# VH-VL binders against AP-3 complex subunit mu (apm3), part 5

Target 1, 249 residues: AP-3 complex subunit mu (apm3), of Schizosaccharomyces pombe (o94669r175to423)
Amino acid sequence: TNEFFIHVLERVSAVYQPNGKLAFGTVKSDMECKCQISGMPLLLLSLRPGTKLGNVRFHQSVNLKRWKQHPDQIEFIPPDGKFTLASFQTDFATQKSLPVVVEAKNKLDGRFEVRIRNTGKKSVENLKILITIPQALKSVTVTEGNYIFRASKYTHMEEGILEWSVKKLAWTSPALVLTGFLAPLKKDANSTEESSSYSKLEHLDLQYKLQGSTLHNFKVESLKMLNHPDKKSYKGVKHTIIAQNVSFR

## First folded at step 13 (VH-VL; from r5 with heavy chain I103F F104Y)

Design s4
Fold by ESMFold2 at other seeds, look of step 16:
Structure s4 (fold): chain C 249 residues (1-249), chain A 123 residues (1-123), chain B 105 residues (1-105)
Amino acid sequence: as target 1 above (249 residues)
Amino acid sequence: EVQLVQSGAEVKKPGATVKISCKVSGYTFTDYYIHWVQQAPGKGLEWMGRVDPEDGETYYNQKFKDKATITADKSTDTAYMELSSLRSEDTAVYFCATSLGYFYTSGEYFDYWGQGTLVTVSS
Amino acid sequence: DIQMTQSPSSVSASVGDRVTITCKASQGISKYVAWYQQKPGKAPKLLIYAASSLQSGVPSRFSGSGSGTDFTLTISSLQPEDFATYYCQQYSSYTFGGGTKVEIK
C-alpha cells in the first residue's frame, strides 16, 4: 500500500494535591511513524496553524531551516518502516482532566477502600493502581482485576506497594473497589504492645492507556508529498495517552 | 464553594434536649464524614464523634457516647447532633467539620468547619 | 486512647520572634498530626497537616516537624496577626492538644 501512519503518544506525569487540584504535570510526546510509501518521498506534515512544539528533537531527515521559519510544518524524507519523527513537550491543559477518578477511605479500625471510575467517553486500558502501604497489609479484596503486594526492603514495618491491575475500565462501568486492612501501629518504637492507632493510606499512583484522545489542541492537518504533488498518500493518525505516573499525594 | 452552615444559638434549661443542624453545600454530602467538636467556654477543642452520611455509620468519643446522637439526612444534605439531658457543663460552642481531600476519609484533618453553634444551659 | 500533651500553655513574644510549640503523643501516631490556628469567636483554621505539610494559603513562616510521638510547630518570625490560640491534633482518633495561647508582648 502507499500509506504513512502516525501514532502520537502523549506520556503524562502529574501530581495532585490532597484537595484534588493539579500541583504540576508534564506531557512528553512522540510522533511514531510507519512509512509504507515507495520510492524516496519528500513529505510535508502540516500541524494545526500556529502550533509551536516545545523542546523538540527531530529525526535526522527533517529540514530544520523550514521548521524554524514555519514551526507548524515538518518537511522530511522518511526511512522505510518504523521511525520516530519528533519528540517534544506539550502543555498540560489546566481545563482538561484525566478521566480516571480515584476515591479512598481510611476507617478507624484499619480498613481502607479505594474506588476508581471512568468519567470519560473512552475505555481505559491496562490500568494499574499503585497503593503505598505504610504498615502491614492483612487482607485485600477486589471487585475486578488482580493484585500483588511488593514488600519494601530494609524495613521492619512491612511497608510496600500494593499493585492493583485492571485490564479495562469502561466509561459505563460501575466504580471498581479494592478493600483492605492494615495492622495497628506499635505504641512506641520499642514496644510489642499495639496502639489504638492505624496507619492510613496517603499516596497512590496510576498508570493506564487511553486510546483515541488527546490532552492538547495538537492536530495533524495534512500530509503532502512535495516531490510528487499529483500522487496522493493516505495518512492514518492515531492518538494514545499513556498516564505514566499520576500521583495523588 | 464549600460551606457548612449550622443552626443558630440555643438557650436551654437543665434536662432539656437540643438538636443542632449542619447543612452542607459545594460537595457530594454522602462522600465525606461529618465530625462534631465541642469547645467549652475558655477551654480547648474536643472531638465528639462522626457520621458517614452514606450508610449512617457512627463512631463516638467514649466521653460523649451517652450524651450525643449524630445523624445524617441524605435528602437534605444535613447532619445533626442531638444532645440529651443537658447540664450546665454542656454549655459550649459546637462545630461541625469535614475533610475533602481526594481520599474522602484519608488524612481526616479538618479543612472545612461550620461557624459554630453556642448552646447555653442555664437554670 | 491517645493523649496529646501540648506545651507551653501560653507564650508571650514580640513581633519578629521565633515561636516554638510542641505536642507529645502518648503512643506512636506516625505523621498523622495537624495544627490549627483559632482566633476569638472564630472556627479553627488548618495550618499544617501530615506533621509538616503546609496548607494552601498559609504563610511560609509557619512550619511543622516531627514523627512518631514528638511534634513541633514553628513560627519563624512572629507577625501581629499571629496572635491566636494554636492546637495540635492527632487524626488517627481525633484527639486535640490542650492549646497554646500566643500573646504579643
Scores: ipSAE 0.039, ipTM 0.592, lowest interface PAE 7.6, mean pLDDT 84

## First folded at step 16 (VH-VL)

Design u3 (from s4 with light chain A50K Q55E)
Fold by ESMFold2, look of step 17:
Formats: C-alpha cells, sequence, structure tokens
Structure u3 (fold): chain C 249 residues (1-249), chain A 123 residues (1-123), chain B 105 residues (1-105)
C-alpha cells in the first residue's frame, strides 16, 4: 500500500602510504529516500539506540529540536517522491576493511601484472582499476573485463591512465589478472637509445560498488507514522558502499 | 610487525652445499618478492636473485645463475636459497629482503631485511 | 648491465656537518633509486626510495634528489648515530653502488 524507501550510501575515499598504512580516509554518507505515502505523514525514523550522526545536514523537513534531544531519532514530514533526508561524514580509519585486494608486480623486461581479489562475502560491482602508466604502454591483456588507455593531455612518451573495468567480481571468483608491457627508458638523458631499464607501476586507484554492506555500525530500527498510529507502512532499507577513489602512493 | 628471520651461521668445506632459510611474518607471504643479497667480507652489497612466492617464478643475477637456487614454500611462509659447489670466495653474509612499500602494488626497493646469515667456506 | 658509480668511497666529518654522497647510473633509470644505511654487523636500513621519498621513521636530516642518471643523498646536520656505510641502489635491475663510509670524528 503506502511505502517509504531508504537507501543509505557510504562513499569512501582513501589514500594509502607505500607501507600500506592509511594516510587519509573519509566516509561521506547519504540517506536517500523515496516517499510513496499519501497525505501528510509525520514520520519518526529510529536508528540503533545510541547512534550519533556526526557533522550531519538534514532535509529542511526534519524537526531539529527532537534530533538534538534524541540523536538516534529523526522526525520529519517527507516531500512526495525522492529526496535526501540526511548527509553525514565520518573518518574511515575506524571502519571495516574494504574487500578488494590489489597486487601489482613489475617483472623483468618491462612486463607488469595487476591482480585483484575479493576477500569479502558479497559481489563487488562496477570495478574500475586505474593504473598510472609513467611511460609508453606497449600491450595489455586481461583475463576478464575491458580496458581503455587514456593518455595525458600532454602528448609525450604516451603517459596516462590505463583503466581496467570489470562489471562484477564475485567473492568466490579466482583472482583476475591484467598483464602489460612498458617501453624501455632512455640509455641516458641525452640519448634516444634504449636503456635495459624500464619504468615501473607506482600508483593504483580503485572504484567500485558493494551492495548490502555498511562500514558504520548503522541500522534503521523502525519507521513509524505518528499522525496515523493505526496505519502500517512498508519500509525498504538498502545499504551501498561506493569506493570512489582508493589510492596508493 | 614485519619480520624476516634467517637461519644461523654455517661453516662448510669446499664443494659442499648450504641451504639458508628466511621465514617471514607480519604480511601475506605470497603477495611480495623475496630477494637475496650477498655481502662478501669487507665488500659491498650484491643482488643475487628473487622469487615470487605466488608461483615460484625466479630471476637471477647472471653471476649467480649457476651457484644459487632460490625457492619459496608458501605452506610455511619460508624462502630458501641453496648455494652449491661452495668455494672459499662464497664466504659472505647472505641477506634476504622484501619490499612492502607498494602494499597494493609491487615494489622493488628493500624496506625489510633479514638479520643476515654468515656462510664460511674453509678447507 | 647498469652500473652505479658512488662517490666518495669514504668521508670524515664532524657532528653538525653537511654530507653529500653522489651516485651516477650508467644508463637512465628515471627515479628508481633507493638509499640504504648499514652499520657494522647489521642489515642495511632503507632511508630513501624513488630518489627523494623519505622512508617512515627516518630523520628529516636525510634527503635525496636526482632523476635520470645523477642522484644525491644529503645529511644536512650529521649526528653521532649517522656513522655508517651508505649505499645507493637502482631497483630496475637491482645493482648497488660501491658504498660510502661516513666516519664521524
Amino acid sequence: as target 1 above (249 residues)
Amino acid sequence: EVQLVQSGAEVKKPGATVKISCKVSGYTFTDYYIHWVQQAPGKGLEWMGRVDPEDGETYYNQKFKDKATITADKSTDTAYMELSSLRSEDTAVYFCATSLGYFYTSGEYFDYWGQGTLVTVSS
Amino acid sequence: DIQMTQSPSSVSASVGDRVTITCKASQGISKYVAWYQQKPGKAPKLLIYKASSLESGVPSRFSGSGSGTDFTLTISSLQPEDFATYYCQQYSSYTFGGGTKVEIK
């Protein structure tokens, strides 16, 4: 009958130091809603007791006085259709580990391999691996997915970003592999002759979507309609983690 | 708490074989190369070779190609280097080393080292 | 193959002095140079990677520079604990320089 949908999105950005330590990380969360309840419902959304939403921005319909007194309760009269109920931000450092593990190895003679695995318990979707190519890229093969090379805006040495796209990486999948080759370096600064040395991969960025998972200990406990207490409404709650840019320096 | 722990000092006769171990802890053994480095008495450092513990692929310095055999045992998180047909000039300290500077990418510089193993070859 | 020519082979300096060590590659190696410190009877310790990036926990008095074929390690104010031998290494194919012994008076 009357329905109210909540989609909690957690957008993650992280930067890791070369030793694998997290240098910086943020989680920007949004509660995106869709209201299909007729009339002018006064809704009370209850979160897990003790939940606090740090640095929160609410939709204009939220009763801020109630929230200040009870930070795990959000009282509002929703607009019809789609709207954002709340936006908030937290540090990534205290969150669950992200499930995509990447390895990049430089082989002899300019060959490199990038391997990815899913260590979680849910499929990863829309995976993009952005590989910084410091000099000319000769060739690429992948075990799955597609790739596109985007050259830098200055056309020299064919530097750029190699984008590897994989639609789905199941938790049960074997590691996926991209293999490529880089051109040799110059023999010296003043020569066009080739060195026996090669550039190496230095940077990777990941982007992906993970359905049905949350980084926060966040839970919607209930949704009640205060001005029609004998009416029932259906709520649907979805959680999505979006890794927007997980970078390695 | 990354550690590379090598086996103890060895004294060998010319013509013998020695096998040095390097047990690692504090990271996923199969994700990163294990390298071996020789330091002869009073001399500098010389790279000998590396192994990828994932698939056993090896690369050797040409100088050591017929002297050293580098292996990895991922069931025990241990790398090995075997030196064959030992001569007095093989007397040296031997280090294992690894790179974790690219936690999500391969690195090639050595940020972690074993304590070294002295091999003495004397008649 | 790629040679790394390191100079000087040794240097004597006082506490507080600025010490510069150079390393020249026989072929272009971009910025794929590391610098190590080794004290007697110990394993080498990484100081600098990618020519100029300081390893975590290394004092800021250590710095590195260079690209292509010419590289330097600088100790801006020498301390008593800096007595050691220093090695450059190109890590495209893993050759070390001959080393520089720094002796503190």
Scores: ipSAE 0.076, ipTM 0.615, lowest interface PAE 6.9, mean pLDDT 83
Fold by ESMFold2 at other seeds, look of step 16:
Structure u3 (fold): chain C 249 residues (1-249), chain A 123 residues (1-123), chain B 105 residues (1-105)
Amino acid sequence: as target 1 above (249 residues)
Amino acid sequence: EVQLVQSGAEVKKPGATVKISCKVSGYTFTDYYIHWVQQAPGKGLEWMGRVDPEDGETYYNQKFKDKATITADKSTDTAYMELSSLRSEDTAVYFCATSLGYFYTSGEYFDYWGQGTLVTVSS
Amino acid sequence: DIQMTQSPSSVSASVGDRVTITCKASQGISKYVAWYQQKPGKAPKLLIYKASSLESGVPSRFSGSGSGTDFTLTISSLQPEDFATYYCQQYSSYTFGGGTKVEIK
């Protein structure tokens, strides 16, 4: 059927300051391919000139000599079906900002509020907001999506985790809101008596998927079949950002 | 750097109203809770209330609930406190102060303070 | 309502002295205590938050400790610029202690 498909997956770990500025971040990327070209095609994949692939690991079929001479070109004989052509790392600090903005506030009397918005131009999918809860949680209300609270007993950690899940956050949506209420603290470390005081929440993590966007200028420019230079192979290229470990501190 | 600049000293007669302003610069105004603190002459600090500039939600110390009205104007990055029905015991320095309400970075302590506004109520 | 009882109300001390100020909460407040320094005619300045964390730019001679109901501010070696009034604050509902004036002997 003479088709070749490339899916570029960018997996992000990042830490943001309260003002929305990036403190640090890394991107680990995979080029996942599917080959439906018959025979033994010798393919040349050309990336946007100047592309740098950090800590790259190639599929065994890649001509490493060619790549060392031309780092934006990848020459290979693909196996049939699905395979990973390359795994690499890119510098997130020079990239575009992530589109999910979070405003999470402690309120009075154990109330807290988490607001989320999509500032990009593509829908965010499978959004999870993970909130570390150091004490008992009384109640939660969300404007959209579902939530699960796992108390510290079930997390095998000192603190519980509140997970808010939203299947899709459209860029046209108003901010989505979670409101929660904590139970009071104890009077002191050795008491079971309750205080009128509450913990202050300090940690939040995000996970999500963003289809059709890239964090860096990684782009497939062309795919040529070298052993049949007059024949064009069809390429389908898609990009997905997977935010796996995005925290706010 | 975050800076809070308050309006100048006021001299008022009993029964009057005063409105003190607190202009915030150097950071995003709606990221802060704005608090007001009273310090009577020769006395300690007493918290009066706060406002969230994003949605206007307020919380007051019950002592000041009928005395003070706290507001914020996010178009001018300015918070206000209005004191009504002034009496001589309302003579004090009034401070505005900020706390970052974002729970992943804050503990709601007061990290930035205005210079204070002296209100004198005298017949 | 959570009261903060601060002691002593004043301390007479010399440069180089170790000064200890205590604050007791009427109810458990975990580590949610801040300490402020105020000089005459000036706004308070944050020194310590979360009971023991030093604010950026504050000299290391200042330290805080405590959890639950009992909290302490310590100045390990008093300097001339440290003569001021000090306040504790619980920041669950924002109650201040009565203050401690540190004066030159």
Scores: ipSAE 0.190, ipTM 0.664, lowest interface PAE 6.2, mean pLDDT 85

Design u6 (from s4 with light chain S30Y)
Fold by ESMFold2, fold request of step 19:
Structure u6 (fold): chain C 249 residues (1-249), chain A 123 residues (1-123), chain B 105 residues (1-105)
Amino acid sequence: as target 1 above (249 residues)
Amino acid sequence: EVQLVQSGAEVKKPGATVKISCKVSGYTFTDYYIHWVQQAPGKGLEWMGRVDPEDGETYYNQKFKDKATITADKSTDTAYMELSSLRSEDTAVYFCATSLGYFYTSGEYFDYWGQGTLVTVSS
Amino acid sequence: DIQMTQSPSSVSASVGDRVTITCKASQGIYKYVAWYQQKPGKAPKLLIYAASSLQSGVPSRFSGSGSGTDFTLTISSLQPEDFATYYCQQYSSYTFGGGTKVEIK
């Protein structure tokens, strides 16, 4: 087999303000490769002209002299099998927006609602919504997916975590809804009697993945074998967006 | 910046009705609950009720549930409070105030206030 | 309904004094307490939220503490602009304390 595969994994970390505006974020990208070319090929990977890889770290096999002279070209002798060719970071504020939109509200009598929709053009997979819960739940219902509640003693924090899992959220799907009711607060810290008051939920986090790229103007253009210019190799290039540290505060 | 501008002072006779407006600018109107607070002359603050401008859902202090009607018009970014069957003890300054309702925030404290509207009920 | 009992109702103090104002809730409210300052003829201004978090632009001489039912606002060194009425508020169901007027001695 005379093939070389490149999978660009784009890991997004972001913090959003209550109104849904991005406060800050970063994208940490890894170019994960799989080499199925025999021998010791000398490869030249060309990116779109003008591409800059922020805070880049290369695999040991990369010719740094070539890269310094031509920053959109990566020359290397790959190891057999899987390896990471490069890791780099970009400011998420300058990249494409994430497609999952969250609307979450505290309601009356300890009721709360979380609504999720996909505004993109690709299905979102492995969606997890992590809701920080400062007190016990009475009940939870979801329109789709599953949930589990981990009480504070199992989180090693003062707060529990409600995890809502949805395997797939298509862009054509209606909004998904979680509705829950919190248990009342105690009248004081040492009482077993209930207050008429409820905690308010303050934090949620998202995790998910989808096919595609959030990076603005990043593209792998070509792959050449420099030490065997007559010999052709096939390249496959794939991008995956991984939202893994996306918070709403 | 966020600004709440209330309608001007009113003088009314007992038994009348008054409607006070609170126009909000500088943010997305439907992101906030709009609250109303009474302050009688020389007295403290008393919460009257709130409205969610997104869907019109209201929540009232029991003391004011038969006195006040709170509404919001998201087409004009304006909240209203109507006081009915006015009596002399309804003479007060009435404030509107905002709070965020999102549960991924730190809570529903009142971060922005209107300038207040004096309603005087006298014969 | 959750009552907030605020003490004292007034305090006479000089510039530079430490002023302490307390509120007691009739039921547990965790940390959901705000403190407001109101000057004559003006709307209230938020000072402290979540019992101890300082609002942006508020001087560090203001501090709040407490959890559960007992809460305190402290002004560490009173300034001329701090003569005002202060209110606590629980925002689980939006009840205000009776107020504390801080006056020049």
Scores: ipSAE 0.019, ipTM 0.577, lowest interface PAE 7.9, mean pLDDT 85
Fold by ESMFold2 at other seeds, look of step 16:
Structure u6 (fold): chain C 249 residues (1-249), chain A 123 residues (1-123), chain B 105 residues (1-105)
Amino acid sequence: as target 1 above (249 residues)
Amino acid sequence: EVQLVQSGAEVKKPGATVKISCKVSGYTFTDYYIHWVQQAPGKGLEWMGRVDPEDGETYYNQKFKDKATITADKSTDTAYMELSSLRSEDTAVYFCATSLGYFYTSGEYFDYWGQGTLVTVSS
Amino acid sequence: DIQMTQSPSSVSASVGDRVTITCKASQGIYKYVAWYQQKPGKAPKLLIYAASSLQSGVPSRFSGSGSGTDFTLTISSLQPEDFATYYCQQYSSYTFGGGTKVEIK
């Protein structure tokens, strides 16, 4: 079939401060390939000029001498079928916004709301919102998706993680809402007397998959077959962002 | 730089109305609650109420719910508090202050304060 | 509402003294307490949040402790610039303590 497929996977872990500033982030990326070209092709993959791959590990077929001289060029003889061409790591760039926007507020009498929106132009898949519950959770409703409360066995105070799962969040969707109620605080640890005060939600995490988007200016510019320069090969390039744990604290 | 700038001092007669402004700059206005705090002469601080600038939702201290009307205008990044039917006991410095509208931090403590607005009610 | 009883109402102390200010909540509030410093003619300034967390730029001689209903602000070695009134606040429903005026001898 004379085709070569490249799937660039960018796995994001990030922590944001309350003012929206990124405190910490990493992007761990893999170039997953599938070769359907016969005849031991010598391939030259050219990236956007000036591209540098941080902390890179290459497949054993890569000509490291060319890469050292031209860091935006990868020369290799692919094995048949699936393989990983490169694995690399970069810091998460603050200018490239992730498309899932979350608003979480404490409301009256222990009520809280978590709202999510997709501000991009691509669907978000396998969305999970993990909400830390510091004390008892009374009830939850959602406009879409499902939820599971995973209680901690560490304490009798019903601490845990509320997991809200949404299979797909289209860019055309209205904001999705989770509404919950927290139980009143106790006057002290040994009392059954309830306070008029409630615990507050302090932390949440996001996980999701986004097809067709990239966090970097990383781009495959061309793929050439050096040992048959007049032959045309087909290439397919896909980008996927996997937000593994995007935390707000 | 986050700044809360309040309107200037006011002298009013009993029965009058006053509207105090609090213009906010240096952050996304809708991310924070805007609170109002009264400090009568020689007295402590007393919370009056808050507004969520995103949707206009308000929550009042019951003591002030018939005295104060708190609003926010997100097109101008300005919060307002109107005090009606002023009496001499309403003479105080009034502060605006911000707190996070999100639970990402350890709650809703007041990070930033306006300079205060003295309202004097006398005949 | 949740009352915050702050004591003492005033304290007169010398430079270098340890000063302790207490607040007691009428109901359980976990760690949802802030401490503010207010100098004459100025707006309050946040010192401590979440009972014990020190705000950026606040000297380390200030510390807070407590959970549940009993909370303490400590100034480990009083300085001349610490002349001020100090307020605790529970921020579940935003009530302030009555204040403690610290006067330097």
Scores: ipSAE 0.195, ipTM 0.648, lowest interface PAE 5.2, mean pLDDT 84
Fold by ESMFold2, fold request of step 19:
Structure u6 (fold): chain C 249 residues (1-249), chain A 123 residues (1-123), chain B 105 residues (1-105)
Amino acid sequence: as target 1 above (249 residues)
Amino acid sequence: EVQLVQSGAEVKKPGATVKISCKVSGYTFTDYYIHWVQQAPGKGLEWMGRVDPEDGETYYNQKFKDKATITADKSTDTAYMELSSLRSEDTAVYFCATSLGYFYTSGEYFDYWGQGTLVTVSS
Amino acid sequence: DIQMTQSPSSVSASVGDRVTITCKASQGIYKYVAWYQQKPGKAPKLLIYAASSLQSGVPSRFSGSGSGTDFTLTISSLQPEDFATYYCQQYSSYTFGGGTKVEIK
């Protein structure tokens, strides 16, 4: 088959302030490979010229002298099958903005709304919105997708979790809306009587995947086999952004 | 810097109407609720109502629901409160104030206040 | 409605004194209490939100505590600029306490 596959995974952790500004964030990236080339190839992977890999840890087969002289070139002898060629990390502040925008408001009489939009140019997949619910939840409606509420006894935490799942959010879609109603607070901790007051929700998290995009403008330019220069192989390159710890606080 | 600038003092006769403005600068107007608070001479603070400038949704203290009409104009970043059928007991300083409506901001306390507008109703 | 009963109505105190102001809510409001300072002829200024969180720029001599129905504002060492009227507020449905005037002895 003589193929070599590269999957670049960028895992994002970020915290946003209420005004939409980034408080902090990191991107942890891995180059996951699968080698289906026979004959113990000596490979040269070339990245977009000028590419710098911050805080890099390489597979032990990488020629570090070559990399230090040419940081956009990685020379190595791959093992057969799956392996991680490189792991690296950079600050999110030098990155493109994330495409999913959230507007979450506490409304009247325990009502709340969460609105989401895709401001990018590619569909967002497997979107999950996790809302911490400190007390009882009366009802929820969604314009699309599914929800599940897990009360605190099922979360092994002090609060319940409302999970809203949307399989695909296209960039051309109108905003999606979740509307929920909280139960009133109790009159005091030892009473079953209801207060006229309601909890306010304070925190949500996002998770999603974005295929075919990169935050670092990272590109694999070429793959060459140095010890068999007349033998050609196919390279397959796949990019995935995983937003796994994106919070609004 | 966030600023709330209210219209100037008004002197009105009983039965008249007054419209107080509150112009907001230094932030995105539609991200905040705009509240109105009455303070009668020598008295404490009393919340009157609020508006969400994004969609115009209002919520009123029942005491004021037949007295006050609260609106917002997002084209001018200005909130308004109209008081109708004025009586001498409506003499007070009226404040506008903002709160963030996003639930991940720990609630809806009033973080910015206007300077106040004195409305005097005398026969 | 949720009533906020604030006490005392007034306090006469000297510079350096510890001042304690309490609010009791008629119903449970969790931590949704703010405290404001108002000087004569001025707008109120936020001191404390979420019962105990200090607003940016507020001196550390101010502190808040409480949850549920019983809440306290403390000024640990009164300064000349602290003579003012203080209000608690529950912000689940926006009611204020009656106020506490802190006056120089």
Scores: ipSAE 0.035, ipTM 0.594, lowest interface PAE 7.1, mean pLDDT 84

